VH-VL binders against Uncharacterized protein B0228.1. Designs and how they scored, part 21

Target 1, 207 residues: Uncharacterized protein B0228.1, of Caenorhabditis elegans (q09220)
Amino acid sequence: AVVTPSIENHKMENASVTISKVPISHRPRGFTAGSDSKKLAVQRFKLLISDFLSDAQLSKSIDVAAVGMHKGKSMDDILDDVYTRLRRTLSTKQISELAKAQKGLVEDLDEKSAKLVKARVKRMIVYSFDPAAEQIHKYATRPSMAFALIAETINERFVGSVKDLIRDVLTPKEYDIFRKHYHPHIFKLDNIGNNTEAVRTTTHETF
Key: E = the ipSAE of ESMFold2; O = the ipSAE of ESMFold2 at other seeds; V2 = 0.75 times the mean of E and O plus 0.25 times the DockQ between their complexes.

## First folded at step 9 (VH-VL; framework fv_utomilumab)

Design f4 (from c5 with heavy chain Y57T, light chain S93G Y96A; at its last look DockQ between E and O 0.03; V2 from the best seeds 0.00; counts 0 for: pae O 8.7 > 2, placed apart)
Fold by ESMFold2 at other seeds, look of step 9:
Structure f4 (fold): chain C 207 residues (1-207), chain A 120 residues (1-120), chain B 108 residues (1-108)
Amino acid sequence: as target 1 above (207 residues)
Amino acid sequence: EVQLVQSGAEVKKPGESLRISCKGSGYSFTSYWISWVRQMPGKGLEWMGKIYPSDSTTNYSPSFQGQVTISADKSISTAYLQWSSLKASDTAMYYCAHTEYDFLTGYDYWGQGTLVTVSS
Amino acid sequence: SYELTQPPSVSVSPGQTASITCSGDKLGDEYAHWYQQKPGQSPVLVIYQDSERPSGIPERFSGSNSGNTATLTISGTQAMDEADYYCQAWDSGSEAVVFGGGTKLTVL
């Protein structure tokens, strides 16, 4: 019932998640407005997290998230809002694929354990995104500028850290079963840089 | 500069079909919603529906569902509003409007309007 | 079925402050936007996200949204402000845009 991260470092969220801390007295450099930032967020989400949703579905989900973050809603409420609106747009095929993944998870674990696994995954997502949501609330002069911060947050280092946290809050059995049913079509759970093939040419880009 | 240019005024009889157009320029056409808005003579603005041209996702106002068809041709940056059988009550000004986020920023760019007159 | 209610008309003298209201049961859950429409012209966005002004809109235009009511306020009203004004919100439940019925502002 209790979730304890396997990473013991007090500063793990600052280092592992790579979320910038910006004093309110400084003008944020990374904030931009317009469609280019939302397009980038969609592209990064598809590359690093999931190609399950269409561009239109992701665009709408990011709109809902941006409003919630700008208004200072909790990440729990924001994710619930996103899901509530997103499910109206899911195709019959997408619904069937999600149902199949859920049934597989329940069959391999049991109903109670499957619920707990998904709750822990949600907890890590909330934990990881809370600092970015707070920055959007504090610094975005328009809700639409939240897209720039969302796009900046969705990078290989940050997403890799979220994937590590998900792995750490599940037992090895729970993780293997979750991965079996959700990876890679619904969630990309492997880190591109640590595994072979997909992005070998981009393994190291910064100094 | 973002610009929406609509097709010219139409004079029609009841029962005829019609398609009017809205051509966008000065922005990434496929990355923005295009809405259609009706204004009957002497009346207010009524939202009819919208399209996301990238994948042709459409949403209609409950008041207009089944009454009109909204479509787009992204290769020529054009959205359409179409009737299969016009009624006299379709006499109105029709606007297209563009928005990045229809629930966030409102409609900051509007077409010039297309007057449709349906009379016997 | 979601409805936004505006007064049909508002009259002010030049230099006075005009206030135009827009009421809806769930309006506080959404941003309100405001449009000015002069005879024979397309609507023009004058306030978005409750209180933000687009570039080119004079500072005398301001807006608020509290509870079930959004308000467009024009201070120092000028003859050129005479127009119809519409509020607009998004109904997230039906994913539909809703316009208010409109308010005719008369500057006498």
Scores: ipSAE 0.012, ipTM 0.485, lowest interface PAE 8.7, mean pLDDT 80
Fold by ESMFold2, look of step 9:
Structure f4 (fold): chain C 207 residues (1-207), chain A 120 residues (1-120), chain B 108 residues (1-108)
Amino acid sequence: as target 1 above (207 residues)
Amino acid sequence: EVQLVQSGAEVKKPGESLRISCKGSGYSFTSYWISWVRQMPGKGLEWMGKIYPSDSTTNYSPSFQGQVTISADKSISTAYLQWSSLKASDTAMYYCAHTEYDFLTGYDYWGQGTLVTVSS
Amino acid sequence: SYELTQPPSVSVSPGQTASITCSGDKLGDEYAHWYQQKPGQSPVLVIYQDSERPSGIPERFSGSNSGNTATLTISGTQAMDEADYYCQAWDSGSEAVVFGGGTKLTVL
């Protein structure tokens, strides 16, 4: 009783060719005592994401994510919680830029394919962050400890791996179209260093 | 259903010790921060410090560090505020309040307050 | 060392809109909460997370937070709204809870 591969399995076929799991250390270490753990988490997150979101939006999004991780919620639920609050704060300009990117994606890929591309990107973000979220839930015995653990998790190596996975789960054509409409003004998909397009995508694109 | 019930009013002399209590019910006591808040007569709310009962982690306002001790007994769902030597300037209303996530959620339940009067 | 500054008093006529401000360095980076305290009573949460209203709080209560200032707004102010109002936020550096000095709302 074999099941023929379907369009719903399209992502895994692409993934099997080009994807490895994002590296994560077992038993993450705590962060430096005496520092501002939340500002450090924001700084690490902001170093990994473009200036599309304001500092206030990032700071509050990380608060919501930290709660979700501490509670042991799935990354899907965490992203839903973040977006639910974040969308109320988006400026007219931010809303317009997102709408334009979505419209362009649909025009170049059609409605169904655009949804599948975004779903694959979201799924890879979830795949990358789920193990880290599980470790944060396990080790963050107090709510604010999650900030230090988030900052430790969001490093340049982690972000680079997430960017590589996003590229690898899409066909070259799909990636070029996604990049055309989202990079660099919304996300920085190819940058290395202080820019983490995939982390901002986790906060932003998954909703 | 959620309740924070504080111990009764106290009349004390300077130099005396005192411990007042805040008993939580109707929620998971160890999963919520308990803060103590002072309100001097006719004045505003002043945060004194907080405790996370699960692991007894405390954090004090600099103005109250060394002035009071905050503790909890999770077996009876009770937080405490304690002075080793009261001063007349400790005369105030003292509230306990709880929050699940100190950086995100507000203090959604408050105790009824404990009036402490310190006079010679 | 993080302070929240509120005006000491605000007066409005019944039916008018009251606005109570709360200013603090980088307050817009934190969620602000608001408490109402009537004489002889414990504080009651009336706005949380900048703009959310707890169950049982009338729709005339609203809030915002932008830049260095959070604002509690009461539209159609009623005599029963006469109270002291406190803003509150979190200081990430010290992990401290911070209250504003309070605002006495008088409804004539």
Scores: ipSAE 0.710, ipTM 0.875, lowest interface PAE 1.2, mean pLDDT 84
ESMFold2 (binder alone), look of step 9: mean pLDDT 91; pTM 0.939

Design f5 (from c5 with light chain S94T; at its last look DockQ between E and O 0.43; V2 from the best seeds 0.73)
Fold by ESMFold2, look of step 9:
Structure f5 (fold): chain C 207 residues (1-207), chain A 120 residues (1-120), chain B 108 residues (1-108)
Amino acid sequence: as target 1 above (207 residues)
Amino acid sequence: EVQLVQSGAEVKKPGESLRISCKGSGYSFTSYWISWVRQMPGKGLEWMGKIYPSDSYTNYSPSFQGQVTISADKSISTAYLQWSSLKASDTAMYYCAHTEYDFLTGYDYWGQGTLVTVSS
Amino acid sequence: SYELTQPPSVSVSPGQTASITCSGDKLGDEYAHWYQQKPGQSPVLVIYQDSERPSGIPERFSGSNSGNTATLTISGTQAMDEADYYCQAWDSSTEYVVFGGGTKLTVL
C-alpha cells in the first residue's frame, strides 16, 4: 500500500458540521420493528450520496458499517473494512468506471496531486461522520439500533454540509477536476435539496 | 473456550410448566444474541425467538408469540425458554445458539440441545 | 417477513459437485449462512456471510448469493458430507431470524 501525506490541519481547524441529535434511548423495549431502518438508510444514501452501488452492495456495506460503529471503531477504519469486503463484489463495469475516473483525475492533475485530493476528500468524510459514529457507539444498546441512527444521519442538511466541506478543502481547480471525473455517477456533489419530500414520503414510516 | 450448555432432557405431562436453560461461558454474554430453535422429530429447524441479554430485548417468531417466554439472567450468563402449560405437540429438541451481530455473523455456537418429551 | 425455500433433497454420487439452493424475495440484500446437521448432532456453521468458511470447514464447501438465491456448493462430495443443510438469513423489516426448510443431501 502507498501512503500519501495529507494536509491534515489546513482547513479542518476552522471547519465544523452540526450533528443532529435524535433521542433513541426512549424507544420501548420489546417492540417489533414496524419500519425498515436499513432500507431507509439505503434509500437515503442512494438519493443524497451515490447510486453507483447496487442495493445489495449497499445493504451489505451498511451492515459492516453498523457493526463497526457499534464496536466503536473510527470512521476511517470502518471505511477500510467496508471497502475490503465491497471490492470483491464489484462488477467489471464498476471496476472499469472507477479506473477511468482515477485515470482522468491523474491525467488532469498529476499522480501526487490526485492522491492528495482523494486523501483530503476522504478526510472530510471521516471528520464529518466520526462524531456520529461515536454517538451510535455510545447510544445503540442493540446493534440493529445503529441502522436508525445511520438513516437519520444521512439527511439533506448534514450531507450538504459534508459536500460544502469537500468543496472548501479543495482549490477551485482541484474541485472542478474531481467533480468532472466523479460527479454524479460515482459521487453526487450537488445538493438535491428539492427532492427531500419524495424520500421522506415514500420511506419514512416511524415518528 | 466458548460454550453453550443446556439443561438436561425433560419428560413432562400436558398442562405442566417447564423452564429450560442455556448457560454461556467463554465470551461476553451480554453482547451476543441468544436464539432458541425448535426441531420437532424428523423436521427442520424452526426459529422461536431471540433475546439480547444486555437489555433483555426479545423478539419472537409469530408462530411462538404468546406460546413461550424467553428471558435471561445476565448475572449467571443464562438464557431461558419457558412454557406455562405444555402440550403434546411441544415434544421436540430445543437448541440455543448465539451470534454477535444477528444481521451479519451467523450462529457460530450451538448448545447440545434439550430433548423435551410431553406425553401421557 | 419472507420465507427461504430449499429443495427437500439433493442426491449426488461421490466425487461429484452438489449444489443446494435457498431462495427468498429479499435474500440478495442480506448475508446468507449455511448449517450442516448430522443425525443426533447440533447444527454446525459451514458457510457464513454468503461465502466465508469458518476455521475447520473443508475447502470443498463454498457459497454464493446472487439474484435472491443463495447457493451452497460442495465439490468432490464425500460420504461424510451426507447430512441435512439449512440456509439462514436476517429480515431487516422484522428483525426475524429466517431458516430455510432444509435439504437432505444423499451421497450415493
Scores: ipSAE 0.832, ipTM 0.918, lowest interface PAE 0.7, mean pLDDT 87
Fold by ESMFold2 at other seeds, look of step 9:
Structure f5 (fold): chain C 207 residues (1-207), chain A 120 residues (1-120), chain B 108 residues (1-108)
Amino acid sequence: as target 1 above (207 residues)
Amino acid sequence: EVQLVQSGAEVKKPGESLRISCKGSGYSFTSYWISWVRQMPGKGLEWMGKIYPSDSYTNYSPSFQGQVTISADKSISTAYLQWSSLKASDTAMYYCAHTEYDFLTGYDYWGQGTLVTVSS
Amino acid sequence: SYELTQPPSVSVSPGQTASITCSGDKLGDEYAHWYQQKPGQSPVLVIYQDSERPSGIPERFSGSNSGNTATLTISGTQAMDEADYYCQAWDSSTEYVVFGGGTKLTVL
């Protein structure tokens, strides 16, 4: 049927294309990657998206993702490939923390709603990164060039736009509950930086 | 069947030039890295450098930079390792090996090796 | 631009488990691969991506990579496993291929 047409009917905006056409006007604090594009991608991911995973787990996950992107796999398939390998390396503490977050989400919503919330979050991530993956497939002459393109995609403007989409596809109640159990340890949902909105403690429901 | 077939053994004198070859078949030659690896008698494996034949990009180990030239002719699916002036210390077995993704996949096919002997 | 350090030799009795280590700065951030080389032969890939076995490699071969140390493990070691073993990784800062110095496995 005509399900959530706003998601499928949103004007396609390739945030990576928009950002890649305009030079980055600043360099986020905490980056020390020098010329190492994979290290930069790891550092940006930890700063902007999640520091739940270790450097080793992230570095190897980015390797798997880079290959999938170079081969032209869909972002959905790439995330499945990454998780299949990553799950074997999770510590008992990480597994426990994921289980606690899931249990809290289910308690505060219900099992069906919790699954739908997580599915919608994943769908926004896939939707947002698919165009970047397509560009990498099309333009990376050598496989290792994917790391530079991945690192460029993971920037404050693009990641911020993905976080905004996640907020928009959830009801305020769903977002508050998801944030309560996943933010910031598993998934960072607030923007990083010195923006006035961050200083004014604006809630996730205010733009 | 994927194959890397190297040129035959060479016996040379110091100061002579040499080019050895590695011919790939059974795969998309331009989409795989080819590395050259030296093994001196009784010693371990030493990475010399690699080439991506699609765009001829080369990357050399610091130990071999300026000592050898790595090249490829993609029209005949062949990579080359070349010396302008051999030294006795170049006596070794030389392997070519390929990998699709240098940061992820191992070198899953190796040539049979080319023995280079440099003696006066 | 980091080196991979392996013990020069490892000895094991037949039927026992052999363990060969490979250590390097930041090795835990990269996939490790392992090659077996018998005298007069080209190297053969026996473990890739830390722990995966290529087709045709016996299940007694396994691998891990934790911290800055990768380990090749051979369970139920047989005389035919006597060989030189090399670890190999990638250096993201230079894009270099890095080999360990090699380990001679002796089965006695």
Scores: ipSAE 0.825, ipTM 0.912, lowest interface PAE 0.8, mean pLDDT 87
ESMFold2 (binder alone), look of step 9: mean pLDDT 92; pTM 0.943

Design f6 (from c5 with heavy chain H98R T105E; at its last look DockQ between E and O 0.50; V2 from the best seeds 0.73)
Fold by ESMFold2 at other seeds, look of step 9:
Order: structure tokens, then sequence, then C-alpha cells
Structure f6 (fold): chain C 207 residues (1-207), chain A 120 residues (1-120), chain B 108 residues (1-108)
């Protein structure tokens, strides 16, 4: 039957269909014993996206994101809020590694193309997460319910779909160069057997 | 102006019931957690539990679970702390405090406190 | 069940820098907040989100949170800073609010 999904199909599936439903009750519920939804979200981020950031950095970034989503902020604004706080906690080593990746991208492309590549990657992340943020705003009646919804969103199928969209919106050359400098250390781009890539909830722009 | 105004001091005997109140004004009451905090004479702050008035969700410290009831009436912007049977060991100052996001923000406004004295 | 440990007391001379620590398992994964309480008064928030200062709190108050320890720092301490100080955080596993045991700051 169907062999290869189109770019439009990936885009629609990832942004609209995959994350459109969250089972939310407006009735009060108690805390679920043995469930730590924020810890789960951190673990899933590290497994599927990257372990470039520490647990502390991720935990606090997810706190900021959860507040933004609960308030109904756009994903662009949420990423800006997270980045503003996260950047103050990055180690010298982390800053150097991000700068090296950006420099390599510029050298192997050109400044204009590097800007466009990073803008398109950011656009796919925003596009993919905006519907989830909207659903979290709609269904998380209490602020901390956002953590379960975030953890639920960060799953193998959804993250894989985001990675497929990133591949689809870049030329093969652009993708190979982006992958060369960011994968797997900063941003996981493979869906099998590779967990050293990071995807921040912030913008992909370097310092 | 944001305010949390608590009910007045109480002098009670062991075995009596009591409900004290915390009325919020100057803000969107249902969008903020209300926590109750005990401070025994000369001691530190002890978190008792909290309520999210929008959906009446409560969460209690294990030390206070089953010992008190926390509730709210959002129509009058008021949270309550209630005992069905007071003990002498309940003698303490009780504060209410608010926070918008319990995992991110601190308690920016506190009530003036309600002194509860339980004696024979 | 999440505990925050503070020293019972800290003493400094006027004009010097006071540091009050707050330690807890994985405290660095959470935002820490600090309250000042003077005798007969309600607690007052002096630092939130590790290092942010509410409006009206003097710039001599600052905060940090690294590893399992949060620190409240008061530079140029004044007699009016003499108070009890409490740290507070949130426990993600239980959603509990957790207070430290308190530190009495004495300015001699």
Amino acid sequence: as target 1 above (207 residues)
Amino acid sequence: EVQLVQSGAEVKKPGESLRISCKGSGYSFTSYWISWVRQMPGKGLEWMGKIYPSDSYTNYSPSFQGQVTISADKSISTAYLQWSSLKASDTAMYYCARTEYDFLEGYDYWGQGTLVTVSS
Amino acid sequence: SYELTQPPSVSVSPGQTASITCSGDKLGDEYAHWYQQKPGQSPVLVIYQDSERPSGIPERFSGSNSGNTATLTISGTQAMDEADYYCQAWDSSSEYVVFGGGTKLTVL
C-alpha cells in the first residue's frame, strides 16, 4: 500500500493529529502514587531528544515551559522564556560546544544558509509543539497537570515525527551538514539506538 | 491591593471543632493555590496542605493528612482550615499563603495569621 | 518526605556578607524560595525562583541554587536584617511544599 508519506502528510500528522487528544477531567483528582510526571518528562527528553542538558537544567526548563503552556502563551514565547533562563545556567563547556556547532554550520554552509537552516528547524519544532501547548492550556485545569501532558507528548512516535519533519524541510546537503555538527551530541536525529542528541525547549540559535 | 485576611484568634477546649478562614481580595482567587502553614510557639514553619480553588483539588502533608480538612468557597474568595476534634497540641499560629504556580513561584502574600489556643 | 536542612543560626557583623544555606536531595532540580520572618510578623518573600528579587526587596539580597544547595546571600548586612530565614521548594514526586527548618540571622 502506501510506501512513503509526503512532507505535507508528515507535517499534518505531527502537528494536528498525533497530539490532539489529552484525557483531561475537570473534576478534582488526588495525586497518583508512584507517578512523578516531571521526572518522567525529563527522562523522556533525555532518552529521545538529548542528554546534553543536565537533569537540573531540564527540570527547570520544563517548569518554565509548563507555566507558559498553562497560561496559553505561544510556543515562540515559551521557548524565549526558557532560553532566557537556561542560558544563565549553561557551563563554559556547554557554551563552547554550542558555539562550535554553530561555527561549523556557518563554515560548511554560508551565514545566510545557516540562518535559514536553523530558522526552519525552529519552525518545525514550534509547528509541532504549538498544538500540544494549546491542548495543555485547554485541559490542564491545575498547573502541575501540565507535566503529565508534556511527558505524554514527548514519546517515540511524536519525537520521531518532529525529526522526520526537520529532515523533510531541509535539502539533503543542509540536513547532512546540520546533522554533522549537531547530531548526536546536541540534537538526536536518529530514532534507533542513539540517545546522545539534545533538543532544547528553547530556540536553536546559538549565543 | 492583594490581601489575605484571616479570621480572628480562637481559644478552644480539647474535643471542640473549629474552622478558621482566609479571605483573598484584589486578585483572581481561583487562579492561585492557597497553602496552610502551622507555626508552633517558638518553632519553624510547617506546611499542612494546599487547595486549588478552581477545582477544589487538595493535597496534604503526610503529617496532617486526616487531621484537618482544607476547603474553599470560591464564590466568596475564602479558604478554610478545619478540625473536627481539637487537641492541646494544635495550639499554634496558622498562616494562609498564596502562589500562582506552586512548582515555580514562591508564596508572595501571606495572611496575618490566626492564633489558635487549645486548653482545658 | 523531602527535607530541607538549614543551619540553626548565622552571625555576622554589620556591613559584612551573610550566607544562609539550604540543602536537600536534588534541590538543584527545583526552584528555591526564601522568606524573612521577624518576631510577631508573617513571613515575607525575599527571593524566589532561586535568584529573583520581589519589588521592594533591597539589592543586597541575592540567591543562588547549585547542586543540592541553595544559598541566600545578604551583602552589607544591617541591623534590620536580623530575622529568621526559611527556604522553601516543591517536591515533584508528591507535589508537596517543603520548608527548611529556619536560620536565625543575628547581626552583632
Scores: ipSAE 0.822, ipTM 0.919, lowest interface PAE 0.7, mean pLDDT 86
Fold by ESMFold2, look of step 9:
Structure f6 (fold): chain C 207 residues (1-207), chain A 120 residues (1-120), chain B 108 residues (1-108)
Amino acid sequence: as target 1 above (207 residues)
Amino acid sequence: EVQLVQSGAEVKKPGESLRISCKGSGYSFTSYWISWVRQMPGKGLEWMGKIYPSDSYTNYSPSFQGQVTISADKSISTAYLQWSSLKASDTAMYYCARTEYDFLEGYDYWGQGTLVTVSS
Amino acid sequence: SYELTQPPSVSVSPGQTASITCSGDKLGDEYAHWYQQKPGQSPVLVIYQDSERPSGIPERFSGSNSGNTATLTISGTQAMDEADYYCQAWDSSSEYVVFGGGTKLTVL
């Protein structure tokens, strides 16, 4: 494991800001068997993860996650499984970029605060994906159906909600510093290119 | 101990029907894909198709679609490969093999093979 | 779907390192697996998930997958390693199982 928390005094327990549940449908609809659902799932993850990870790394990470979700493993265990395999495949450049981001975070916050910021971000990822993992375990009758359910769940709206939760669980200072060192090369944290509602605010729809 | 035990060797004439079997034991049969693999004399491995016994979903290689039927009886942990009309070109060794997650894992257990000989 | 291409044969001297390649258009996006088959026997899984070794497979077997080419490597090759070797992967577009054509490894 990475970090052991001392107590359960997360920002969501004691915070002045209430963290909203990520919206998700309990009964996914509209997926079609026989399409390349895994390719679509890879494309959807790129909305959150920049081009930092290659398509191959993402594709294989999604395989590991899909198995964990189908088996009903906890999201914490799934993330640990993914990281364990992914770490073996990281290039020297990728490792150096992660180390640089970590060093910058520590320099701008201090070591204890940097650990807490990263733990809160990880906790929000777990919180965001738990309902999806629960649905996939419940409804994927065959293992590969998990890909279609993942792709349906991880849409632009879902990714936007995850980004909003990351911002909301951190103070403005913490968020600005985290964003400075991780965006855009590791995480895509801005919604400006993905805000389809803002683009459509002028257009009304009948029926 | 995980085992896949196949039915015995067959000698048939062209035009005859045949069903061969693959019985799984020592594991949760319905949680694993069963693939059928052909190996013609002196040649390589050819994937024919697979079945997920839990819901009987099948997926066939284009080379074998319409040529064979893959089925399973989960109550006796057995998968089947079936021809309605054998051809001499069906002479080959036929293997069954299992995998839990076809996109992630390899085929960790294989049956002993069933030799099918089709001749006049 | 896509095809997995292997060399038909590879020859090495005992004690040397053997490398068997498997190439496919989308293979880098999938896990590659490797099987050993000796005459009259069923295939045996020797490498899975690109580089993992099943229990009971000697440490001299290793694997990699990059640039849409998977490689099975046998270091310190022994006479008992003489066999046919097949790579295998999954095609996400069709959900087909894909085998390579096989490589005959000759030791001597």
Scores: ipSAE 0.790, ipTM 0.904, lowest interface PAE 0.8, mean pLDDT 86
ESMFold2 (binder alone), look of step 9: mean pLDDT 94; pTM 0.960

## First folded at step 10 (VH-VL; framework fv_utomilumab)

Design g1 (from f3 with light chain S93G; at its last look DockQ between E and O 0.54; V2 from the best seeds 0.74)
Fold by ESMFold2 at other seeds, look of step 10:
Structure g1 (fold): chain C 207 residues (1-207), chain A 120 residues (1-120), chain B 108 residues (1-108)
Amino acid sequence: as target 1 above (207 residues)
Amino acid sequence: EVQLVQSGAEVKKPGESLRISCKGSGYSFTSYWISWVRQMPGKGLEWMGKIYPSDSYTNYSPSFQGQVTISADKSISTAYLQWSSLKASDTAMYYCAHTEYDFLTGYDYWGQGTLVTVSS
Amino acid sequence: SYELTQPPSVSVSPGQTASITCSGDKLGDEYAHWYQQKPGQSPVLVIYQDSERPSGIPERFSGSNSGNTATLTISGTQAMDEADYYCQAWDSGSEAVVFGGGTKLTVL
């Protein structure tokens, strides 16, 4: 169950069918480009995962991730590579927001519990994305093919399943406290289905 | 040591065909993009196109699409730039250069250049 | 594909700081690289990934990329730095390589 194939479409979702590798009606509302896979990956990341980073920060982070995936690095190593470069570009406001979230998490839990909560969240992200990274390494003949595969991986169903796993590895109290300090700006924890605008967009795209 | 060694200078007449070469050594030839870059006399660098030798995928600048052919022979670690019918306006210096990830890395090694002169 | 615009020339006195700009729509979303070319020679990479210096390039060379502008900066400029300088980036839509028009740096 933890090891997911690159195609989670057509699994136990009772809603519309999705055709793999062909443009589908379930593309996020924020999609603006049909042929630029890197732009699509940036847009989907902002819609589904986080709008904490600027377009420039995301675009360059995706470049670093694409190289790591093409080289066959583990998701742990890829995230380390991305963070190493990204932290040099964070604004003072972004640094302050991260520090405030961390401080709040520690105050509402304790330092040990806060570290464990964050470690479990990271572990679920790594665990969920590792198989996709392996697929990219195996099938991306050229480095830039990774952008399309990354964009395809960041979809409502897959990201939703990662968010569900994060909830499952935390107690209800831990989850509520993590959500209080990180959601929605640093990390989006609600599934798109909990948003009327996203549901309306998905309904119109089912045809 | 990484090297890109290009074929020698050419003097041609309009209408003639030409193929120039770029031989790579000291690195994994099939894992690096090879780009061809034109520099007309007194002008700047113009990207012509690139090839990924592993699968022979090519990507041309719109300005050069249909004007030249880029190819590679993996067995001898060599990339080629070819014209079927030269024009006087093809008179220029031509460089090859390589990069592993052209969206992330720069072109860190360049050939010495091949001067092509096309005159009647 | 998009254009990268550089000033045609920049002049500086020896010991002064030279700055060469490279502008393009959304250039800040891509890594910028810089090449030095002296007469009769192949281009040489002097800055990559916006601000990184290859081995052997003097510390007086630095770079930045913010918004729609990348900048190559040469502090303590020397006569040997007189050359043409080109910026280069990648276009994600076409996957094309893009060079700026070049800047002639004159040290006088």
Scores: ipSAE 0.825, ipTM 0.912, lowest interface PAE 0.8, mean pLDDT 87
Fold by ESMFold2, look of step 10:
Structure g1 (fold): chain C 207 residues (1-207), chain A 120 residues (1-120), chain B 108 residues (1-108)
Amino acid sequence: as target 1 above (207 residues)
Amino acid sequence: EVQLVQSGAEVKKPGESLRISCKGSGYSFTSYWISWVRQMPGKGLEWMGKIYPSDSYTNYSPSFQGQVTISADKSISTAYLQWSSLKASDTAMYYCAHTEYDFLTGYDYWGQGTLVTVSS
Amino acid sequence: SYELTQPPSVSVSPGQTASITCSGDKLGDEYAHWYQQKPGQSPVLVIYQDSERPSGIPERFSGSNSGNTATLTISGTQAMDEADYYCQAWDSGSEAVVFGGGTKLTVL
């Protein structure tokens, strides 16, 4: 394993003047005896991102993602690989709930706008996670090292920054409609922490 | 063509040392896990441990930790299983097998096996 | 640290469907693989990633994995399918490879 990989390639400040890219950890944490980095990644995903998927669905999705990252696939291709396998495992209840959310999004926007909103959300996820995928490809000697890096990446500050990017890439109307139909059941979109406090302080001062 | 070719059968006495080999060809040897699997006469498959030849990382089954040594020489694409002191209970067939991603892909190629007989 | 439990034997008539189970705590959280072993031969991968079939394995072989149980299913079972069958999974905590105890399939 490489102990000190360069992180400087992850700064995108010129392309994202308003929004700073959240740094991605590359340190080999979780490679100690007795740690279970994959279960930690599952637990963090459920806590911070979504508990819509079962432990089994998440665990296997993370396996597919880890392989794609180790192979150096783009995050866009990795998400397609994950979805291709995951869709075969969705329950009738999960399919119905996704259909209901999509129907609500289309009713409150329109079919074309709903597709564009979802595409922009996906683009922000890809933008945010591509640097982590690149670090895994570059520095994970063994494929299972990817699990520790994934678990370290899924933290409150990083996930909060991705949620902020999603909010910023949509108009306020688009965001409110997306949130209405997807949050919190399919995606957790609210943040807790210092970022929330800073936003509250700014909002309070403008009133 | 992917191949795992193991060293020949061995007949030994208790207390003797032994090293058996598994030579890989037709694939990127350093990018695949090599596992060693024991099969005692009339019994099932038992995972002994594995090695990732790229960095020589090993992971042993608790049942075999300290009982055997797994190693590899990537310059000749060969993995090894070694005993410092054989026991009669080590009489078994020993297989090597490889997989690219231990958490995702199955063991898709197996060696032909090495029969080890240990008797007084 | 978890064990994979298989029935010691399964018997079917030719042309019938055989089902071989493999049970383990939270086995559905991991991909399961299946190997066929005939006397005097090395194991052969017949199902991987729960339900995928390697090239050259007949389409009558299929698999599933849900909850605590993975299942190998052989439809239209033939005499040539008579063999020992092993399930295998990965333990994320120890990164260990885990094999089931094996099932002897008899076709009579």
Scores: ipSAE 0.796, ipTM 0.902, lowest interface PAE 0.9, mean pLDDT 86
ESMFold2 (binder alone), look of step 10: mean pLDDT 92; pTM 0.944

